# Ledger of designs, part 208: VH-VL binders against o27280

Target 1, 266 residues: o27280
Amino acid sequence: MDSMNVPEVLEIKRIVEESESVKTFIFSWDFRREVRPGQFVMVWDFRDEKPMSVSLIDPVRSEIGISIRRVGEFTDRVHGLSEGDLLGIRGPYGRGFELMGRDILLVGGGIGMAPLAALADEATARGMRVDALVAARTADELLFLDRLEAAGVNISTCTDDGSCGFKGFAHERLLTLEENHDMAAVCGPEPMMFQVMRILDERDVPAQLSLERYMKCAVGICGQCCLDDTGFRVCAEGPVFWSQELSRVREFGRYRRDPAGRRVPW

## First folded at step 10 (VH-VL)

Design G41 (framework fv_bamlanivimab)
Fold by ESMFold2-Fast, scan of step 10:
Structure G41 (fold): chain C 266 residues (1-266), chain A 119 residues (1-119), chain B 107 residues (1-107)
Amino acid sequence: as target 1 above (266 residues)
Amino acid sequence: QVQLVQSGAEVKKPGSSVKVSCKASGGTFRTYAISWVRQAPGQGLEWMGRIIPRFGKANYAQKFQGRVTITADKSTSTAYMELSSLRSEDTAVYYCARDDQYEGYFDPWGQGTAVTVSS
Amino acid sequence: DIQMTQSPSSLSASVGDRVTITCRASQSISSYLSWYQQKPGKAPKLLIYAASSLQSGVPSRFSGSGSGTDFTLTITSLQPEDFATYYCQQSYDTPRTFGQGTKVEIK
């Protein structure tokens, strides 16, 4: 009946270690069920289920990759798995990125580079010129640089501590980069995305931003399915949004919600 | 564009150790995986192990486990391969090569370091 | 460990010939196979990766094919600079393993 909502038990074929805290898990995938950059899957370890962005899409090998950062009990357990172990995968879910024009800017922070790495592959395969700004706290936390380089992406880096590339934040680095792109795609911490969005809006560059916290809305487990001031149905339209949609959301980049629904600053 | 430059040839006595260096230039060294591959005279290619410099994790072929140590110094963009308890059959050219994380191909390669073990 | 077997160990060919070299894996490696060319006294040079993807700067007379356990490297219209030893390599699992090599010699 509802084939997308039935989990498939898949064997981990390969594991790529992206950093001390991030691994990409690669699975065989039947591409009769299409997957696009910006979509996510629910990963089930037979105890808990969590949304994870698809970071590799390879129809030629019939493989997908899912990149997971170690941040809690679920992800710690998944990081302890080996090739040959099994995970349940449900999906894909959500609205993917749309590509337009000839030139694209990718701006990623931390694990936010995961969906952007998949997008970079599609954009380069399409013949687009791809520039990527990769941001992290330290050089060891910069993700997918080897993969982006192999895809022919023009890479700029920035780290908070200055250990690689520009010393500072993504939006500070962006102010020093070329202004002329047909579109942008942005994924990372919400405060970073908000600052980047403002700069891109001033440059008249249409941007798509991926909001990880709204992935749960697409699978019906989200307790907060609309945004402040909009009545916007994120679960039907996310996790990827155009910047003009997010400009009307007062909470974006400014505050989050605690379990009681109260505003908490970032 | 990445280039790998290795240390010069060595002549060693049986039972000693050798440490070969591989200096990377171009790109961000910390994002590479570096593999070590050796080739005895007239023989084929033999993989020894690899390291991901950014977190110092090394993996070794079973044959070399306990005798080989692969390390990296992020500050000098240099990977090292140290082989201990040298035997005459360790006489070979030792190569470092950048190891692609997703595809696993080796490109570029260092120029090679000839290590001769003789008594 | 995954064993890689190349055939033939050596072959004799003339300029202009079509040369084929085969590589067999002891278990399925999907398309995680690369081909290298090595000339005497030099480091190996990447020719093909992902079984069939031509490395930038490599002449189009080189091509790769295959999937699973059986792979082929083809050189159409052999040139003088192509007399060398060729190696296949699997990257499906660690340890990484190479074929024994195929020496392409002048006839």
Scores: ipSAE 0.332, ipTM 0.710, lowest interface PAE 4.7, mean pLDDT 86

Design G42 (framework fv_bamlanivimab)
Fold by ESMFold2-Fast, scan of step 10:
Structure G42 (fold): chain C 266 residues (1-266), chain A 119 residues (1-119), chain B 107 residues (1-107)
Amino acid sequence: as target 1 above (266 residues)
Amino acid sequence: QVQLVQSGAEVKKPGSSVKVSCKASGGTFRHYAISWVRQAPGQGLEWMGRIIPRFGKANYAQKFQGRVTITADKSTSTAYMELSSLRSEDTAVYYCARDDQYEGYFDPWGQGTAVTVSS
Amino acid sequence: DIQMTQSPSSLSASVGDRVTITCRASQSISSYLSWYQQKPGKAPKLLIYAASSLQSGVPSRFSGSGSGTDFTLTITSLQPEDFATYYCQQSYDTPRTFGQGTKVEIK
C-alpha cells in the first residue's frame, strides 16, 4: 500500500484527442499496482493535484490511460502538455466496478464515459453482451464511440440538441429501450444518474453508479469527501456505489458541494 | 462501415501545388482520424500527416512541414491534402486512410490518387 | 524517428509453402505494429494489428507474433492470391513509419 501514497513521476507516452475539450493521456504502468475499471488516480502537475478516472487499462502493453476534460486552471495547464512531458501519478484509489451476469447496460454522460470505456473493455473480454447509452449536450461531445464500436458494444446515443441520435436526455432515451440486463453501470452528471437510477430500480436492474465528486485530498492524506446521511467517504468507500446504497443519501441527485463546502443545486 | 473515395489523377508542373480530396461515406466522418500516406514509383509507403476532422487539428511529418496542409470539411465529409512547391520527387500515388487513434492502424484506405510532376 | 527494417526484401515461394517475414524496430514499440498486404496498382490492405490481432475478413492462414523490437508475419499455406508485397508499420510514435517491404513472388 505504501507506493499508492507516493506520487511517481511518469512520462506522457501518448496523447489521444477525444474532443475539443477531452484528451486521454497514456502512461507506462507497472501492474504490480493493480488497477480496475472505476478506480481513479491523483494527477499532479507539480503545483496542484486532482483526481482523474482511469479510462484505459492495458496490461498486455503495460499502459494506463487517463481522460481529462478541460474545465479550469489545473486542467488547462495539463492540456497544454506534450508527449514526453512529466506528470506525477499517485494511486490507484477507490472501489472499482464489479461485473456479474451475462448482460450489462452502460449509461454515460460526457466525461462519465471515461471509466465506462475501461469497463466496456473488461466486460467484452469476459464475454458479456454490452449495451451502451452514450449521452452528451451535442454530437461533438459524445465520447469513445469508435472505441466502443471496435469492442463490439451495441451503442445508442442521445444529445440534448438532437445533433446525434435521440433528441433529449439519457433517462428519456432509456425509457424507449426495453431490453433486460443483469446489471448496469452509470457515470455522468448527478441529475442524469439519479433519473437513470430510478428507472433501473423500477425495472429491478441492479446498478452501480460512479460519483466523480469534489474531494479535499486522496484517502489517507488529510481531508475527505463525505455524503450526507451515510457518512461515506467517496475516495475511500467509492467512487462506485450500488444503487441501493444511494437510496438513503439525501444529497444524491438533489444538491452538491462546491470547493468551499456550500450546498449548490444541480 | 466506412468507405473512402479520392479525387482523380493529376499532372502538375514543378513549383505548382496539388490538392487531393478524400470523401468518406458509410460511417460518421466526425469520429475518425484521417492519415495521408504516399508511395513513389517502385518505393515503399511514407506517412505525411494526419487530421482529426471533429476538431480540425492536423499534425505532419517534419519532412513535409511547411509544404503540406491537411484540412477537413465536416459538412461534406471530405478531407484534403494540399502539397505546395512541387518537385519531380513528389511524383507518387497519394492515399488517404482512416487512422485508429488508439491502435494507429490504417483501415479502410482510399483507392489512391496518382500525382505526376513533370515539365 | 523509429526505423523499421524488414527481412527479407524479397522471396520466391510456391503455393502451399510456409512463408515468414520479419520486422525489427530501432526501439521498443510494445505491440503497436500492423501488417499490410499490397498488390500492384492497389491500396494496401490491413491484415494484422496490435502485433497479433487478425483483421476481420482476413484468412486464418495469416498470423502475427512478437513484441518489443522483433515481429513476425507468417502465412502457413501460401495461396495464389497471396503473391504480393507486405509491409509492417509502427504506430507507437509519430511520425508513423513503415518497413521497406517484402515482395513475395512465384518461383
Scores: ipSAE 0.377, ipTM 0.720, lowest interface PAE 3.8, mean pLDDT 86

Design G43 (framework fv_bamlanivimab)
Fold by ESMFold2-Fast, scan of step 10:
Structure G43 (fold): chain C 266 residues (1-266), chain A 119 residues (1-119), chain B 107 residues (1-107)
Amino acid sequence: as target 1 above (266 residues)
Amino acid sequence: QVQLVQSGAEVKKPGSSVKVSCKASGGTFRKYAISWVRQAPGQGLEWMGRIIPRFGKANYAQKFQGRVTITADKSTSTAYMELSSLRSEDTAVYYCARDDQYEGYFDPWGQGTAVTVSS
Amino acid sequence: DIQMTQSPSSLSASVGDRVTITCRASQSISSYLSWYQQKPGKAPKLLIYAASSLQSGVPSRFSGSGSGTDFTLTITSLQPEDFATYYCQQSYDTPLTFGQGTKVEIK
């Protein structure tokens, strides 16, 4: 299916520095091509192409934003760019979040808050009550708190080291929060998402989880979707899955794949 | 350290019903489903159904649909299995077991309740 | 329903023997398989879950392997307390189903 799509070369209109390691790149976008929270685009720097979640969707201003954490060679190059420079953007791809009910809980870890920030904007625009649990290792890695607050989101924070809010992990903080939500959306490290999913399932809160490693499956790159030692695959319609779909994935929250496709513990 | 304690043995007549209880001792049902499994004399293990006590929803094996009802009382951490229209072939030991719904294993098991249908 | 078939239905073995029991699912169940030991008059005891994960407190001579449709339980050096009936069980889909059992008898 990639043969039907070509990258569009877009000018970086604005760059927002979210933290020392995270920047949001903003582009003009033609909304005749719809974008939903939870979907991703392929970002091409004219050498490599990587999937990135859409973190801002603004049809009034005709803009999208893509938040990128600096973690390797590709992202280091992209972080070196300035307003006015060019990137190739292809998409959107993948299954986005679905909203239901009146109350939603967002649970995000680190850069996982990026797609959830876009979802928060849509949920608040629909008149939903939005509670967000924002988790990170340290206070410096808590993302989008100002955007969430401006949107009217009720925010709880936790850091592993206790530098901001509750001291501990997301699932430990979640146990101290109210249980009454119509749905939840979760994005972050897989071990965090697994623990959060178990708690939400116990509370009978339907949850949607976004898995970074499954983004390429939506464009036909099958290696990212291998599930166990036999090579079974999840449906290629990620990155967003309902918790019941993930309960059958033995690797979820336990193992990841290295570049050679081998299982390694988280 | 959670132990499942079942009610005592029952002798029933054909056409009657039996209700077996399963109480968590030293812990709660909070994070677990409860499954019911029976074993006829000299036979293997047969799953009857499960309940997730927190949600109050039960699932049953088709063979028992319409005759079995599985319930839970969260306030007493007690699950129940009621089997109606008893026949001699329902003579079995009935076990409850803690069912980890994500991993799918049964541990611990109750001690079992012998149900004899005769006369 | 997913049918679970064990082989053999029974076997005779001596202390110190290596014992292998196989379990076959009628369709792929990934790694959603557990093994149980049952002694006469007692409830079953969990040995292995997730096809290969050893339950806490179970001796290391027990191991599980396999995925998809074919699974194996191995006892590397049979002890007197291991003479029992062994069951496999799938947890991939409801109804949950067990194999017919394998009786390990003293030779």
Scores: ipSAE 0.005, ipTM 0.409, lowest interface PAE 15.7, mean pLDDT 84

Design G44 (framework fv_bamlanivimab)
Fold by ESMFold2-Fast, scan of step 10:
Structure G44 (fold): chain C 266 residues (1-266), chain A 119 residues (1-119), chain B 107 residues (1-107)
Amino acid sequence: as target 1 above (266 residues)
Amino acid sequence: QVQLVQSGAEVKKPGSSVKVSCKASGGTFRYYAISWVRQAPGQGLEWMGRIIPRFGKANYAQKFQGRVTITADKSTSTAYMELSSLRSEDTAVYYCARDDQYEGYFDPWGQGTAVTVSS
Amino acid sequence: DIQMTQSPSSLSASVGDRVTITCRASQSISSYLSWYQQKPGKAPKLLIYAASSLQSGVPSRFSGSGSGTDFTLTITSLQPEDFATYYCQQSYDTPRTFGQGTKVEIK
């Protein structure tokens, strides 16, 4: 049997509190099962299973980290766990980010910084210059600034309320940043990603964007998550897509579909 | 580029309390933890507790639970360690240090605050 | 609590010597181990973190190794400024705990 599709019961080795609502859970990982930034795993609490992006990849320690925001019953239960407790993990799944060129712009909103934090580590290890635009509603909700600073990343921040850095949204801040990047990677709320993508397209900067809603599509759980654009491939593997792929998807940044196929605004 | 500057030496009587400050300059005070470590004369290093200023959460070594309170003022980028019910064995140099949340190493350190408990 | 034990408690060495200090944890701590140097009247200085990662600005004669329960700090070609007390520290769990220290003295 395919070992990737069987949950492995792993001990929570460490918990890092990223904010009041976000924790990173660190597990020992057997790197015979490779994992790359942008991929996700299925986290099983022995009752429910949910996809979570990998936020830390450390082959030297043989560890991975999974960052989880408290948003519902499953994540509330997981947040109640302690070091030494057990979770089922299967994967990794999905397409990871690809790196090219000498410099990269990361644009992350909220928990979307999680997969970008793992990418920042890989990019800096590769010798790339990394600029990160980190966005959140308030200063206390900005994520991974300490980790990015430790990695030598050039950090810009923006908050909706102006409590840290630029006052405004990520795309507004991006307009004030330099245009000279070989590539970009973007992850956050879909409306934010859509606005950022448009600016990067105008600047002719190739971008990869990570979409949470396509993680289940990558493992074949639900056909309703497939792209509905005429002329684009159905059941595209996510969660990472190039901007030229997403520019053909009419629903990107505008609406999503519930399990019944109905359009739901973002 | 973060620097930690602590308050000056104190002489306290048994049974009193002491409150030591640790002011951060440079960097993003909100986004790292601050640990407190003490060292009695001629002895090794002893961790007391830490705080993550962003959400005001502190945790403490069991030996100090109930006697130590660690707080932070985000507006002044200052962490505080208050130790109550002082005894002569609390005579020590008290250090604050930036606590790396992922690795748990301490860098930079404050210069230390000598606290002497005597009559 | 995780107990950290250093060996030796003290040693005498000459400039140019190779010095090794060991640190043992009472349970596995993976590689969540740091080494510090402390001189009299000064705050400790971080030398090594993650068992083997050299802190920026620390001379390359310092190196760390080990994982699990057994760790070593090595100083190749000891210099006059290296006479100090060295501490290991685990960050695997709370409370954070330190070894008792190893004093490196002039022979």
Scores: ipSAE 0.503, ipTM 0.769, lowest interface PAE 3.2, mean pLDDT 87

Design G45 (framework fv_bamlanivimab)
Fold by ESMFold2-Fast, scan of step 10:
Structure G45 (fold): chain C 266 residues (1-266), chain A 119 residues (1-119), chain B 107 residues (1-107)
Amino acid sequence: as target 1 above (266 residues)
Amino acid sequence: QVQLVQSGAEVKKPGSSVKVSCKASGGIFRSYAISWVRQAPGQGLEWMGRIIPRFGKANYAQKFQGRVTITADKSTSTAYMELSSLRSEDTAVYYCARDDQYEGYFDPWGQGTAVTVSS
Amino acid sequence: DIQMTQSPSSLSASVGDRVTITCRASQSISSYLSWYQQKPGKAPKLLIYAASSLQSGVPSRFSGSGSGTDFTLTITSLQPEDFATYYCQQSYDTPRTFGQGTKVEIK
């Protein structure tokens, strides 16, 4: 196996607590293995291995960050770790975001802001104007606002319950924002991404969307990386896809797959 | 833009406790950490501890461990620092400051709260 | 704990002077270093973070440099409002620690 596919045991250098349910784990990284925003790594706790998006890329300090939401047994165990503890990391994998133009809109829901935070850093370092729409159910679940502000990003917020910013969903808030962007990047729950994509398509803004369920497709695991419309299947190296690739796929935003591979409504 | 406003000056007896408040306005209180730093007359800056309000997790400098308690009330966007078993050496100006979780710098700072411990 | 030592502890300068303050960490802190200015009776003000990043609104005459254990704050062409005490601070580890301060006094 080449060095990219062998897990390297790394020490957790720092832990940033983003919310009650989300932590960012920071590791020293050998940038001989280049990492781009939108890519993911496989995180191994010496029991199970799961794909996680890279949320911080810092070549100057030789560090990467991986943001993890507490959602099940694996993530509960990882959240129980402390600075100085060890995790296995392999990768990076997958298609990263591509930046073009002068202005970019980021639309993130919940943990979907993690890969977008890394993208925001790259876009601002490139001198792009960055607008971010950060959406969550409640104010306590809005992520990376402090980091985005420090990077010079123009932030709009939206919460389902109205506890911070616009009361409503991301696509409803997007309708009140400026239409002039050279591109957009979107990450969050599929129903949110589908609605946002429709609005961006109507505005003729090219968008890239990151679909977490397709991270396994990038490492060669089938079933979860196949998109179906009526008799049509698209297998592509994810997790990042252009909106043009998704605009005619019936499954996107409507159906997901259960562990048995069956279509289940969102 | 975040602004921090602290409670007013206090005069306390040795052996008592003091609780200083730090109210945040602007920004999203739950999105940042709050550190407490004190400065004795004519002396430098001394970090006491920090809290991440959204999580309620606090950590402290060992020198103050067991005497300091840092808390936050998200409903009022207010952080608190309580120091017990006061001694004359605790006479100082106590500051709260927004703590950047990634870089660890402090900005903005509260205006400071003078605490005088005298018999 | 990481110890931060500043040099000099005090200096006298005139308006228009170039002022240099150094800060040394007892172990490598990469670039996790900030510089603050404090005027009498006021809270400290952030000038520089990440060793060399100028905080928004801070005049360009302030600059920071260094990495690892040795860091420098430079004020080119000192102004009347720059007479103050300056502190370095490391954020590499907990507890956060400050240098003892450098007082810049009018000559």
Scores: ipSAE 0.315, ipTM 0.700, lowest interface PAE 4.1, mean pLDDT 86

Design G46 (framework fv_bamlanivimab)
Fold by ESMFold2-Fast, scan of step 10:
Structure G46 (fold): chain C 266 residues (1-266), chain A 119 residues (1-119), chain B 107 residues (1-107)
Amino acid sequence: as target 1 above (266 residues)
Amino acid sequence: QVQLVQSGAEVKKPGSSVKVSCKASGGTFRSYAISWVRQAPGQGLEWMGRIIPRWGKANYAQKFQGRVTITADKSTSTAYMELSSLRSEDTAVYYCARDDQYEGYFDPWGQGTAVTVSS
Amino acid sequence: DIQMTQSPSSLSASVGDRVTITCRASQSISSYLSWYQQKPGKAPKLLIYAASSLQSGVPSRFSGSGSGTDFTLTITSLQPEDFATYYCQQSYDTPRTFGQGTKVEIK
């Protein structure tokens, strides 16, 4: 009876090419089912189902966007689809970001910019000042820059190879930024998020971080989708966590889980 | 702000090909799509296709599929539109324009390249 | 392909007049509609996007409205520099398509 747990078959209305490896798929959405930045949906291609973060939320047009990076068999098939093709979508699931204060910082790495792009739209619509630090390995992997600029976001870029903006890692760039913020939101590779969190904690900036790694088992009631020390379930209690909560998790930034559920160093 | 500068006017013979360039400069970011739009004398605007220069992906209007090739040289931030098997009906001003991927509006535009097909 | 039809194809007006141009899509395009101004010998200039959003630097006398299939561009107090051809454009689907244009000329 729970309509959120049954996939709704939706037509792909538009596809935006974000990079060589990332596409945003746009669907009509019934906003009687509310969606917030930081939440995810299950995308079903009628063979396999995978969790994907919502990257565009537009209640005026009744549309959502889902950004998908090409990383395997499922995403290869989805990337082969065209406008007019059908996908199953269920959700949304998880805890979204909470906006507070007047000045916020977004720190995103790679595909982690997807949920932050949706957050940037909401924050700017509320009249907040938004600074975004967008990090990637190369300039071609920086995502959503034009969308963020159009929204009025103040953008700093950082690439490992120096092909755009600061040469180095996100946390190294953050150390050179002198601005104070009321809140930060962070999404990207876990080692990056850990380093950024440490700097923000030192600066007394409350941070929210989005953890995506446990969303592979995504019915929202599975006890195995848990963080080690705190008992947080990413599907039910995450994927967004405050930094103070994550600072007590020994696994965060140090270990990941293999398919058998074993701790493996990053 | 991104600025687009196109190559100069060309006079071509029927059956030949023309390759128009569009160089992007200025602005803080260079990840964008470039559309090509033509306008015959006294006529309206006709979309030909687009490319994302950084990643080399191109899409074409069905009418031009097979005759038009849109490419990009990422190292020079330059997009190209090549139209083959030219006919007198291809006489037009050819524009490149930055294509907003989410809204689909065109801004800024290049200054235009006049292509005249005659002997 | 989505067909865009403008009305009228031309109009004559005087400085200070209120000018209204209409654009119709052959199917619903939500608010994915832009308006452009083109002067002789020049590239088109973006005026309005998302049906009603005024482009930075465009005078406030220009406004857009509508959704679905019916859209309107309004110039509330026509100035000498506004005599030009105006085009609507849909970006809801590929290929991108333009209206045939509306020429605003001196009365």
Scores: ipSAE 0.393, ipTM 0.726, lowest interface PAE 4.0, mean pLDDT 86

Design G47 (framework fv_bamlanivimab)
Fold by ESMFold2-Fast, scan of step 10:
Structure G47 (fold): chain C 266 residues (1-266), chain A 119 residues (1-119), chain B 107 residues (1-107)
Amino acid sequence: as target 1 above (266 residues)
Amino acid sequence: QVQLVQSGAEVKKPGSSVKVSCKASGGTFRSYAISWVRQAPGQGLEWMGRIIPRYGKANYAQKFQGRVTITADKSTSTAYMELSSLRSEDTAVYYCARDDQYEGYFDPWGQGTAVTVSS
Amino acid sequence: DIQMTQSPSSLSASVGDRVTITCRASQSISSYLSWYQQKPGKAPKLLIYAASSLQSGVPSRFSGSGSGTDFTLTITSLQPEDFATYYCQQSYDTPRTFGQGTKVEIK
């Protein structure tokens, strides 16, 4: 049996308060079970299990970090935990990001910066030049700016309300940035990712996009993580996809699914 | 570019309380935690507790739990440390410092506030 | 609580000397260790964090090494402004704890 499918009960070693609604939980991790940026784990509070992106990967310290946004009953319970409390962690799952070339553009919206923060650490460690466009509704929702700055990342920000950096949306800010990159990685709300992908495609920049969707299971059995046109399972075949793969998915950036699995516009 | 400026020296009687302030300037007060560390004359550094101002969440060293209260006022970018039931052994310089949540190092530090407990 | 023990408690040195200070934790703290310099009447100043990362603005003659329980601060070619007390600090667990300090004095 694959040990990745059995949850390990781990002690919360540290908690970082990223914002009013986001915390990063840090655990000791045995790196015999490899973890790469872009992968996720299933977090189990002994009642419910939910997928969460890995936002910190530190093999030297034997630690991983999992960033969780408070959006419902499960995440409210997890946010109520303290250092020393226990959580079950199963995984990692999914395809991670692939790095190529000498320079990379990261485009993140809200909690989508979580997997991109881990990627920034890896890209910087490999000697790549990293530019990040960090987007949020307000300045208080911009995440990981201190980590990116410490890593030597060139940061551009935009907020819907103009409280930090460019006033507007990520794709509007990207249009004012003309620099070429060998690749890009994008994570955030699907409408934002769709607009960003179109601009990068026009500029001939290969992009990887990470889809964050609710899932019933991490092994690709459930239909809720499946994309209609291609039959892609986000937890098994994703969550990271190349822009060429997503260009063939009619649902991407246009429709989402409600709890019943019905297609609804974004 | 954050600087921390503390309130001035205090002379207090045994059994009283002292409240020391720490005002942050030049940076976003809510983006970090503030720790309080004291140093008795000629002795080493002792951590008392910390607060994350954006949430008002405070944690204390067990030795000081029940006597120390750490608070923050986000509107004035000021953190406070109140120590009650003062004893002569509480005579020390009290420092505030910005606390890095990932690494746990302290930088920058306030200039320190001398508290003398004497009859 | 994690106990931090420094050695030596004091040392005498001359300008140009190589100075080595050690810090030992009572249990493994990975690389969650910082070094501070404190001059009389002043607040401590961060020199090194994450056991070996030099803080911006700190001279390159300062370096840190170690992991787990044993850590070292090295000052190559000691300068007049380096005569001070040095502290190690662990941030692996709460409460945060400091070593007792090492006083570097003029010989």
Scores: ipSAE 0.507, ipTM 0.765, lowest interface PAE 2.7, mean pLDDT 86

